VH-VL binders against Protein ULTRAPETALA 1 (ULT1). Designs and how they scored, part 36

Target 1, 237 residues: Protein ULTRAPETALA 1 (ULT1), of Arabidopsis thaliana (Mouse-ear cress) (q8gza8)
Amino acid sequence: MANNEGEMQCGSMLFKQEELQEMSGVNVGGDYVEVMCGCTSHRYGDAVARLRVFPTGDLEITCECTPGCDEDKLTPAAFEKHSGRETARKWKNNVWVIIGGEKVPLSKTVLLKYYNESSKKCSRSNRSQGAKVCHRDEFVGCNDCGKERRFRLRSRDECRLHHNAMGDPNWKCSDFPYDKITCEEEEERGSRKVYRGCTRSPSCKGCTSCVCFGCELCRFSECTCQTCVDFTSNVKA
Short names: E, the ipSAE of ESMFold2; O, the ipSAE of ESMFold2 at other seeds; V2, 0.75 times the mean of E and O plus 0.25 times the DockQ between their complexes.

## First folded at step 16 (VH-VL; framework fv_prolgolimab)

Design j2 (from y6 with heavy chain Y100W; at its last look DockQ between E and O 0.62; V2 from the best seeds 0.62)
Fold by ESMFold2 at other seeds, look of step 16:
Formats: structure tokens, sequence, C-alpha cells
Structure j2 (fold): chain C 237 residues (1-237), chain A 121 residues (1-121), chain B 106 residues (1-106)
């Protein structure tokens, strides 16, 4: 009986069963855990919604009380504002879940585990402008041998190195900027390539190129490649 | 001018009941949450109860839950606190307060003058 | 619900700087408010959201909040600053006041 207690019952293995005990509205999806959540304003009362927690560290809040509302995919910060706490900016303490019949802020639950891991990784990354976006590692293939080499996209300079390498049809292992290597160096095993430098998930779908819409680190307006031209044209108002 | 005027305090025996009133003027009463905060003489402040703009949501401190009932009549610009099953530890000065409209964290900018409630045999 | 612990009393000489602390687990994750209460009077808000002053509050009142401690700082203390001071936070769906500090100006 002890062997069955404490085992997480979900396809993603995000949380142990004990970690979700007594939480209201738990629903385990294919790649997320969902719980009922809320935020309180004494002016307007309680706003109630559903929080989805992803292994990537993403958090999504959907209000089920307003059909046809365009507010159905909110960040926790946006949900806090929607609930009437527009100036608070403390969603970790103001968004709550019900555990054992009591309101418990997200900051005191295990539900932020993956968010916190993702945020620590991103915040500890090297970055030249203090930009808050963390890009996952990307791979560039050698024109001579076909081996792929890992690029870290943590600063504007590193994003530019990757961007230029992707645009170079003659890129070779000897052009690798982080270490002196040749085609003789062993390639990473495919199993290791799933680890992309973010703690949220091996399959993280973050920035997939050095040019990312909404990311100032990846914008190279002086570049003539079509990706940069398209991005720059679409961002201007 | 913005003003909260309280009434309804006094001396009552343990187990008795009392109703406090808080009459508002100088602002649109129905736009705001309203609050009761109490203070035992010589002691600190304790939040007691809150009520939403419409009266549709009410909130209570654990120490008064089930015994006190907050209400409001927006047409009269008045909030009430019905206090039942009173105990000696409910003896305090009771303040009504208005939420501060400039801040969604529910700070209080306008307080009533305070009403003494004494629960004594 | 958090307990906001304040020193019972703080003394400061005229013209000097007073610091009143408000201790709580991870209080830096909250917005902290400070109230001044003089004898026989209702409280008056002097600091909102950690470090901001309402209109009419002198610039010698300032606040900070990080880690486990929020601090109200009163520089160039005057006799009129003698009062009780309370910190306050919003906790999920309740309002929590600190234990209160009596500031004495010597």
Amino acid sequence: as target 1 above (237 residues)
Amino acid sequence: QVQLVQSGGGLVQPGGSLRLSCAASGFTFSDYAMYWVRQVPGKGLEWVSSISWSGGSTYYADSVKGRFAISRVNAKNTMYLQMNSLRAEDTAVYYCAKEWERDSNEAFDIWGQGTLVTVSS
Amino acid sequence: QPVLTQPLSVSVALGQTARITCGGNNIGDYNVYWYQQKPGQAPVLVIYRDSNRPSGIPERFSGSNSGNTATLTISRAQAGDEADYYCQVWDVSTVVFGTGTKLTVL
C-alpha cells in the first residue's frame, strides 16, 4: 500500500501524487497539470479560473466563466490585473489555489517548480543588454562532415554568431567560435541534443533562430538575410 | 469633502449584539470596497471585515467569522457591521475605512472617527 | 497567514534618523504599506507599495522592502513624528497589520 502512495499519476510525471494532495480541481492532461485557481479583490470579489502548469515552465490561466471572451489564455500577471489588482504586480502571492479548503498562494505551492527552474536558468545566462528572454541552445551543421555543433544563445553577440553561422553555406567545424575544434572532434550524441540549455523541457519551443519576433537580442536590422528583413519589416509600426 | 461618520457603539453584555453604522459622504460610495478595522485600546490594529462595491462579496477575519456580518445599502451611502455573540475580547475601538482608489492593493485612505464597543458584564 | 513582527519601541534623537522594521517571511514578495497613528486619532497612510509617499507626506519619510524585512525610515526626526507606526500587507484575501512600533523622539 505504501508503494502506491506518493506516486504521481500523470502522463508527464510533472508532480508526485503527494504534491497535489487536497488541491481542488486537479486535472492531469497529456503534457500539463491543471488546477483551479483564483485571485481576490475586495472591491470586485474572487475571480476564479484554471491554471495549467507545463514542464517547460510555462503557466497559462483560462477563465471558464465568460464564453467568447478573448481573455481565455492569460499569464498569471495578466490574470492578476484582470481580477482587479492592476497595480499590485505580485501574482505569485496574489494568485491562489485551494488546498485542504484554504486559499494558498502560488508562491507557497509546488506548482511553481518548473517556472522557477526555467526562470533561474534564464536569469543566470550571460546577456549583454539585460534582456529577459532566454534562448535555447541551437545546432549548426558542418558543410564538410555534417557534424552538428552547439551554440549558446544567451547574449546579442552569441545570437549574432549563430545567425551568421546559419546563413553561411560553407560553415565548418573550424569556424566554431567557442572552442578550437575540427571535424575530428566527436559530435554530441543525439540523446544529448534534446538538452537545449533551458531547464523547462528538452523539447522547449523557445527561439528557434537568432531572429525572434519580440526579442531585441535577435534583431539585426543591418542584415540582408530574408529572416532579418521579414522580422524588421513586421516589427516596425 | 470625503467623510466617514460612525455610530452605534456602546456597552453590551457578553453574548449580546450590537450594530455599527458608517455613513459616507463626498465620494461615490458604490464604487468602493469598505472595511472594518478594530483596535483594543493600547494595542495594535486588526482587520475585521471587508465588503465589495455591490455587497456581493464579504470577507472576515477568523476571530469574528460566523458572529459578525458586514452589509451595505448603497442607496443610503451606509455600511453596517452586525456583531452577534459578543465576547470580552471584542472590546475595541472600531474604525470603518474606505479603500484607496489610487491603488489596487486595498490600502485605506479615509477612516471614520472610531466607535468604542465595550463588552463587559 | 504571515506574522508581521515590529519592535515594540524605537527611540530617536531630534534631527536624527529613525528606522522601524517590519519582519516577515519573504515580506519582499509583498507590497508593504505604512501607517502613522497619533494618540486618539485614526491611522494615516504614510508609505504605499514599499517606498512611495502619498501627497502631503514629507520627503523625510521613506521606505524599503527586500528579503524578510521592510523598513520605514524617518530622517531628520521631529517631535511631531512621535507616534505608533504599523506596517500592513495584503495576504491572498486578507489584510494583515504588523504588531506596531511606538516611536519616541527624544
Scores: ipSAE 0.671, ipTM 0.867, lowest interface PAE 1.1, mean pLDDT 81
Fold by ESMFold2, look of step 16:
Structure j2 (fold): chain C 237 residues (1-237), chain A 121 residues (1-121), chain B 106 residues (1-106)
Amino acid sequence: as target 1 above (237 residues)
Amino acid sequence: QVQLVQSGGGLVQPGGSLRLSCAASGFTFSDYAMYWVRQVPGKGLEWVSSISWSGGSTYYADSVKGRFAISRVNAKNTMYLQMNSLRAEDTAVYYCAKEWERDSNEAFDIWGQGTLVTVSS
Amino acid sequence: QPVLTQPLSVSVALGQTARITCGGNNIGDYNVYWYQQKPGQAPVLVIYRDSNRPSGIPERFSGSNSGNTATLTISRAQAGDEADYYCQVWDVSTVVFGTGTKLTVL
């Protein structure tokens, strides 16, 4: 019986060959596809960068237009803003790739396939808030090997799994709830750790240094831990 | 007051050349992208060309690419459009315009008075 | 390049509401700008980012944008509203104007 877990790590399985034909700057990595991308400002000119597309739905842009950028990776929205389009907030049609020598907006490409799939699942699990609310991923470290494992925080059940794992001082890779893994599995890329926490409000814009108390999805009124108690008390007051 | 004053229009035969000028006053010219937009009399608006704040980036509509060249001299607060290999279809009123200062790729808030270019034999 | 289709003309009775449409595939995913142009004059911005009025534009001018259609609405139409109206978007790195609509107040 063939195990397809090795195929899930291969970037070549993310898109068909014909879907990537004539795109500029295509590089297939271990778990991503990378392409050249850009965003145009008539005031400042074109900002050019590299876009990585992951099967998780994550999109990462490495921009070279500002030397010494504190964050190595940008979201598409941050790249749009960085390029001088600060208030447009239309990154799907303002960020482009080159196909056959022509600028093509992301919204007209297959590159958003995994992002769109991820967004649909998250929206369904957060219906009670009336807006699309997705927590950023969080990481829990293995007590045995020190490797950190990525937890999705898109549903109440997933948030509970993360909450319980954080409360377990002896948590190990074998306790990972999404897949049966061991300490031999590769650790998640360091750049994904920058986007920890819940970003449901403008005041917590993906900064790991901001104070985030969480939301009703990731805090539990029946839990007696100090974090959940503080949240419950604060929203009541 | 914020103002764009245009010059350089006139009558030219097909295949000829003409240079339009757009002189700015009342704002920091070198902070903004500038634009050319044309309009055939009685017809609609068509974007022609754009130039970045420094002149380092230029953009053209397909209809004029390779024939028109936009430039600017920030020390003179002036933008130019060099029009070569003119055709009858280039006959229009040409407006220069300033981008809205809030953000790039938004509206055009200040327009020049327009200058007529007529291409006919 | 993409085409933003507007009706050639729209007529409205004095004091009634005029609606001028701008059609484009998934135009609701773009920011739409509207300009008014009177004869012999340069265009004047009347709506930016779909529905916002610049200072000096009366509240009877409003805009909306969803799906495949953006709409400029002029309530309580006045004789002074007779003009040509153009929608405009940014398409990647180019500027696209609509085909234009002549509004006539009857």
Scores: ipSAE 0.581, ipTM 0.844, lowest interface PAE 1.6, mean pLDDT 80
ESMFold2 (binder alone), look of step 16: mean pLDDT 91; pTM 0.924

Design j3 (from y6 with heavy chain R102Y; at its last look DockQ between E and O 0.68; V2 from the best seeds 0.65)
Fold by ESMFold2 at other seeds, look of step 16:
Structure j3 (fold): chain C 237 residues (1-237), chain A 121 residues (1-121), chain B 106 residues (1-106)
Amino acid sequence: as target 1 above (237 residues)
Amino acid sequence: QVQLVQSGGGLVQPGGSLRLSCAASGFTFSDYAMYWVRQVPGKGLEWVSSISWSGGSTYYADSVKGRFAISRVNAKNTMYLQMNSLRAEDTAVYYCAKEYEYDSNEAFDIWGQGTLVTVSS
Amino acid sequence: QPVLTQPLSVSVALGQTARITCGGNNIGDYNVYWYQQKPGQAPVLVIYRDSNRPSGIPERFSGSNSGNTATLTISRAQAGDEADYYCQVWDVSTVVFGTGTKLTVL
């Protein structure tokens, strides 16, 4: 029987324990690491929040600086602005974490590891429209019951699973690749479907900002569907 | 026209105390962070302390932390620096300064005239 | 804390262009501010966030910041520009000033 030696745990494997030592507020989640963070304004004081680091390179900040804050999740740049540093625009140096009792800017920590990796990947793949692109969660409807099931589009393999499911006119809940389910399982609530797993910004378009709706991660040169054919013909081989 | 008028200062012995005052006029004092910056005669500038608009947050250079206390009374348009356990290296001209209106907390546009503090036996 | 290194002095002929540098490791990742201080006077802000002039500062004053060097440029130098000049950055939660430069107009 399988001994699970070939499987890796995403959240617990993002950073070595030594890399997080002496950091305040460390909490390891399913596919993220969370730490306390802050940003200082001499005018308004310290804004304190929780930073989540994802293997996708996404950074999410949940600010609890005032009771009843409407903002649920922020990018680091938005958090810098929220803290009262509206004109600074230097979040890597202005957002800090506590290491050994001292404020240390994100730029001097390992916490930007995955952000930096995703930045290199984006630069390597050319954008055809000049807008930032990201892959967001998408839904595929069951041919039998009409229920929609969530696909995470983060890796090439995950994008391929979604691509194949969208092309299958007979796709059913039992074909769901992430778990063994049937039509009996409840569909996600509509309020949950609004969350698509990508960083929200005015410029975020998901896959729609690439030539012929996609990028190399979500389009496949060996596929014969018209969308992939059109994408392949528009890129230099 | 914005104005900061300083008072206090003088000669004290090591270990002594002084309280500096900075009275503001010509702007809404309670909208801004305020700062103390010092300068040893003939030398460069050193940030000492800052205080948030309400007085709820205070910040200090490591060299003065635990010895100096910044405060403000918005109803009087006045900021203070209480200096305790003074040392010879605290000898300087002390300036109060106002944060720049068009920049979020990184610059100082209006400065007081400066107050000399001398710490010597 | 970062150290912002400035030349001790810079000389410029009347009507010529002066350049005062502020050196710091990766200073281009910071917003840089410049102050002018004449003898016996408090400092005056002349450049904010690298390249912007406050109201009342002549267009002759300009600034730039990239890599490891920020530069204050004073074109058409006048006798009244003779002063000490300081750069400044924000570092996490503190304010850091440069070492200062004495500008002499010949």
Scores: ipSAE 0.683, ipTM 0.872, lowest interface PAE 1.2, mean pLDDT 82
Fold by ESMFold2, look of step 16:
Structure j3 (fold): chain C 237 residues (1-237), chain A 121 residues (1-121), chain B 106 residues (1-106)
Amino acid sequence: as target 1 above (237 residues)
Amino acid sequence: QVQLVQSGGGLVQPGGSLRLSCAASGFTFSDYAMYWVRQVPGKGLEWVSSISWSGGSTYYADSVKGRFAISRVNAKNTMYLQMNSLRAEDTAVYYCAKEYEYDSNEAFDIWGQGTLVTVSS
Amino acid sequence: QPVLTQPLSVSVALGQTARITCGGNNIGDYNVYWYQQKPGQAPVLVIYRDSNRPSGIPERFSGSNSGNTATLTISRAQAGDEADYYCQVWDVSTVVFGTGTKLTVL
């Protein structure tokens, strides 16, 4: 029995058994490791939840005990906020797991290994800690077949290709700039589309549109779309 | 205007009990976590206990777990600390404190006047 | 459980700048709070979240926090600044205070 979806890592390969020893609530899934986690607010009590760690570096928290929690999947920062630590903004030290019966902050665990690795990838463009916006991958839909094709937004050229594709109402699979493809090529599976090359959360600081106001790579002064016109006209470059 | 007024301190023998009170006025008491912090004369501050806005969650320093019980009655704007099995090491000035509104869980902006608890034979 | 170490005392000449340190492993990864306590009185919050002042605290009080050291700075020291000063952090589910520093204005 071979799994030919090789780019997905099996959850059992994310961490050695010793690294998870004595952690409460460990559950190894197909492409993640899940553990019990929490965040303490003296005002509201302990919020208890489940943290999923993915090989992409994504972190998802399903909050079960926070008052007023309406969302299924949260980032660690959003979980910290919803647990009553709204102004703390120090989730690596405030979100904890139970190891050997004791609360241990995420910053002192191996659970951030893949998150830290993905942060290093995003920092390559500037070699600056946490300062740079990491452009997430985006999808453009084919006008003929409706299949979506992944665009990686890591350089100005790649951002421009995505920008132009989004502005083309007649964009087709055959217009895909990275490979020669047609509508007959398989679309990426939906479960894989959730991986955007950065954190999966709404708080991902990457570019979420064809123009990123915090990123020089997304500035296109010659473009006539309203977003680029607004940016060029209204901001000091 | 905004005040925390404490009562209930005094002299007690080891193994004895005391109840401290902290009465609040000038703010909406039921919106905030409340805290006890103690200070041995000539020494530093030590967090003792915390209670959630409703009283549904309580937290204790390891040195007092099982001996102290924090509670509150929001209708009376009052927090209490029941101290049992007192030891000489519990001798300190005890302060009640209010959670800082603009930085919840990490800071205290309003403190009571302090009450001395002396545990000695 | 982090230990926040402060010097026992700091002296400053009237009108000069005082600096009070709070040492802790990777304290720069925490929000640091500072309290002033005069003899026989309750503490007063003077700095929150490393460098912000509550309303009513003079601008000559400032703070910084980086690496293993947080610092409270009091510019143009006045006689009324003579007090004990404590740093404080939140550690996971507990509150931790520094050892305290007596500031003497000469």
Scores: ipSAE 0.605, ipTM 0.837, lowest interface PAE 1.5, mean pLDDT 80
ESMFold2 (binder alone), look of step 16: mean pLDDT 91; pTM 0.925

Design j4 (from j1 with heavy chain Y100W; at its last read DockQ between E and O 0.77; V2 from the best seeds 0.71)
Fold by ESMFold2, look of step 16:
Structure j4 (fold): chain C 237 residues (1-237), chain A 121 residues (1-121), chain B 106 residues (1-106)
Amino acid sequence: as target 1 above (237 residues)
Amino acid sequence: QVQLVQSGGGLVQPGGSLRLSCAASGFTFSDYAMYWVRQVPGKGLEWVSSISYSGGSTYYADSVKGRFAISRVNAKNTMYLQMNSLRAEDTAVYYCAKEWERDSNEAFDIWGQGTLVTVSS
Amino acid sequence: QPVLTQPLSVSVALGQTARITCGGNNIGDYNVYWYQQKPGQAPVLVIYRDSNRPSGIPERFSGSNSGNTATLTISRAQAGDEADYYCQVWDVSTVVFGTGTKLTVL
């Protein structure tokens, strides 16, 4: 037991030893792993720094700058720009680490594991096949009056209704499937049309105050959708 | 007028050496990275080497690493490629090129006229 | 080091649209540049960062890049468009060119 306890890594370790093998500058901290990283500009040469990987999916890059550098904890995107690649905007492929003496882009390393998991959780509304229903709303315009009517795309049947309506070049307000209406009914105000719904969750009744382009894009504190609430609560951790 | 004028090509035996020159005019040479790109006649383009604005950093394709040396003298507005231990596969037209100043530092806007290097016994 | 595969040749009739592809694993994650090269001449940049045109390049040249394929599109093809075309990416600290495509205007 004492041998296993003495050889066991901390329970907060992010990567197995084999996953970090041959990487240069590895330092395993409290709840992060730090490695040497860089980004190359043929104009200015290699910029070299330290990358920290956190279980939250956060990535921090710290340059060992001269005195007078006030804030040098950079995102990978900011580090790419700092290195002189101002318009490239491809940090996953342009920021590298050294593995076995070779420059290897972050996109081909295990180091993005937690970042990728974090970004995929924010995109759950677009990838739920049969397990999660999206509250996304769409609009169909009336051929006679031009008014747009809201379709709720929350079930397969509702999605079918929307699809059929979009395919009908003669679709009219009287063809609206959810209520018996005519062109006389008032159209939703343009300011309300920007609200397209949220990912359906067990507790979500719908949102009138958020924009659900994915969890990472929800900006409204008034949104009561459980997906948006979960995003706000979990992202801050 | 921005231009790159090359010199120094020719016929050389395998194992021989050759030095290419690229003289710049019409722009501030010392602000930009410079490049060598080669092309086997009738075939595609291959990046060979790059040098930073000051000459402090150099980069090479694996096929030439250890045999070629890129350099620059900013006071003369001139870049050089020293080519040693030449092989038959080094036969190509060699272009010098300037990095594009207006975008990302990933593209080339001005190219020299090309210099043929032939390595043959 | 990625390999950027282009078709060896593409033919287009005068006034029609040509499409030249550049295939690479996840090339959509790269910025793609396109060069036109006429016989005996140095290359000329025609598209930068996937879809942008340098000053002086006609609007009939356009580009796109997603997934595993980048595409150069030349609408209303003219006789003067007959040339070799190369895609190019930046890979970590190196420059990689595509295999090249000969465009023939019939």
Scores: ipSAE 0.701, ipTM 0.875, lowest interface PAE 1.1, mean pLDDT 79
Fold by ESMFold2 at other seeds, look of step 16:
Structure j4 (fold): chain C 237 residues (1-237), chain A 121 residues (1-121), chain B 106 residues (1-106)
Amino acid sequence: as target 1 above (237 residues)
Amino acid sequence: QVQLVQSGGGLVQPGGSLRLSCAASGFTFSDYAMYWVRQVPGKGLEWVSSISYSGGSTYYADSVKGRFAISRVNAKNTMYLQMNSLRAEDTAVYYCAKEWERDSNEAFDIWGQGTLVTVSS
Amino acid sequence: QPVLTQPLSVSVALGQTARITCGGNNIGDYNVYWYQQKPGQAPVLVIYRDSNRPSGIPERFSGSNSGNTATLTISRAQAGDEADYYCQVWDVSTVVFGTGTKLTVL
């Protein structure tokens, strides 16, 4: 490769050459890898097509099963149905490619690498299991008495409350959002502060920086504080 | 009344040939894929071959590729299995079967009565 | 081509629940079909796509499929349930049957 920056945006970086070895119909495009694929129906015969794999995790199939086929840019599931497998709904095992002259299902190939990575990210980011986002509990000190109060960073609103409290030079115990308290309430013991509320670890190594490294829950585009302004400016730079 | 009636079995020597027939009635034969499935007596089922609705595509288990040929004549509502270069391992009851219309994943709803093929010297 | 392994035999007391397993690597990623075969007869489909019953199959027949195991469950077993049972999957372009299980009631 002569120019790595240009090729970092093309399909030649999606798979190692050895991963595509013996695979039929390989064509490396500008932002995808394309291979011959198919799906078998004993009723109708083999449907043959071209599968494009994108770094985004998208999979596109263009059917070549009959001349004049108007089914451009099918999903693998739609291609499975188009081939005559209407009720199967198992495209990972029913759509195949040719490796070394043999039909091999997509599920046993490297071609699903980016699709699988995309599916994992979506599942994690949209989890509704009742688990907190992986932000640890944080503490804000009262400007009057110095006592620290625990903030839970489990929702966007809770992250906003903590963000605003950290930016408030006059934050007091009476500003505590979870309970109506004063400086007279005792601070929790230091030994208890070691527990940061993460369910994955007793010592809780959760997010160490909510502002600089990517948690959208902790950054607020409508906020005029310097931290949010800096984030917005740095992202656009 | 949907049915598949089979014929053509019997005793044959190793290396010999035999043709099985499967006659269909009570449904539109030319709409469906058809299948041969065999069963060694006292043993399990093994898919042997299938043929598309028009006869344009045929499929075979590895154990019979190059030796068996499936065909159909839709005008006669009949499917055939030509078995050549027969081996002792081919001894089995052979069933013809019709694909189940409700399912595209190769389920079989109507089976023939079975035809015994014995390959022995 | 994958092997679908079933126990050779399963026994169940009349009126009790029988479970027949079909083992295969990642069989949960396949649609599993179950056939009942009585002596001297052709197989009859009893479960399709893991857990669905064709018309005429009693509700006491049920199926499940996850991980490496598919299971046919026959509740309130009757003498008429004595038969051989086969699981089946579609594998790319071929049909694969399980090794078969003889169910004995009593």
Scores: ipSAE 0.711, ipTM 0.878, lowest interface PAE 1.0, mean pLDDT 81
ESMFold2 (binder alone), look of step 16: mean pLDDT 91; pTM 0.923
ESMFold2, look of step 17: ipSAE 0.594; ipTM 0.854
ESMFold2 (binder alone), look of step 17: mean pLDDT 91; pTM 0.915
ESMFold2 at other seeds, look of step 17: ipSAE 0.690; ipTM 0.866
ESMFold2, look of step 20: ipSAE 0.685; ipTM 0.865
ESMFold2 (binder alone), look of step 20: mean pLDDT 91; pTM 0.925
ESMFold2 at other seeds, look of step 20: ipSAE 0.707; ipTM 0.877
ESMFold2, fold request of step 21: ipSAE 0.685, 0.685, 0.688; ipTM 0.864, 0.864, 0.866
ESMFold2 (binder alone), fold request of step 21: mean pLDDT 91, 91, 91; pTM 0.911, 0.917, 0.918
ESMFold2 at other seeds, fold request of step 21: ipSAE 0.655, 0.706, 0.593; ipTM 0.859, 0.877, 0.846
ESMFold2, last read: ipSAE 0.700, 0.650, 0.649; ipTM 0.876, 0.861, 0.860
ESMFold2 (binder alone), last read: mean pLDDT 91, 91, 91; pTM 0.912, 0.918, 0.920
ESMFold2 at other seeds, last read: ipSAE 0.668, 0.679, 0.680; ipTM 0.865, 0.865, 0.862

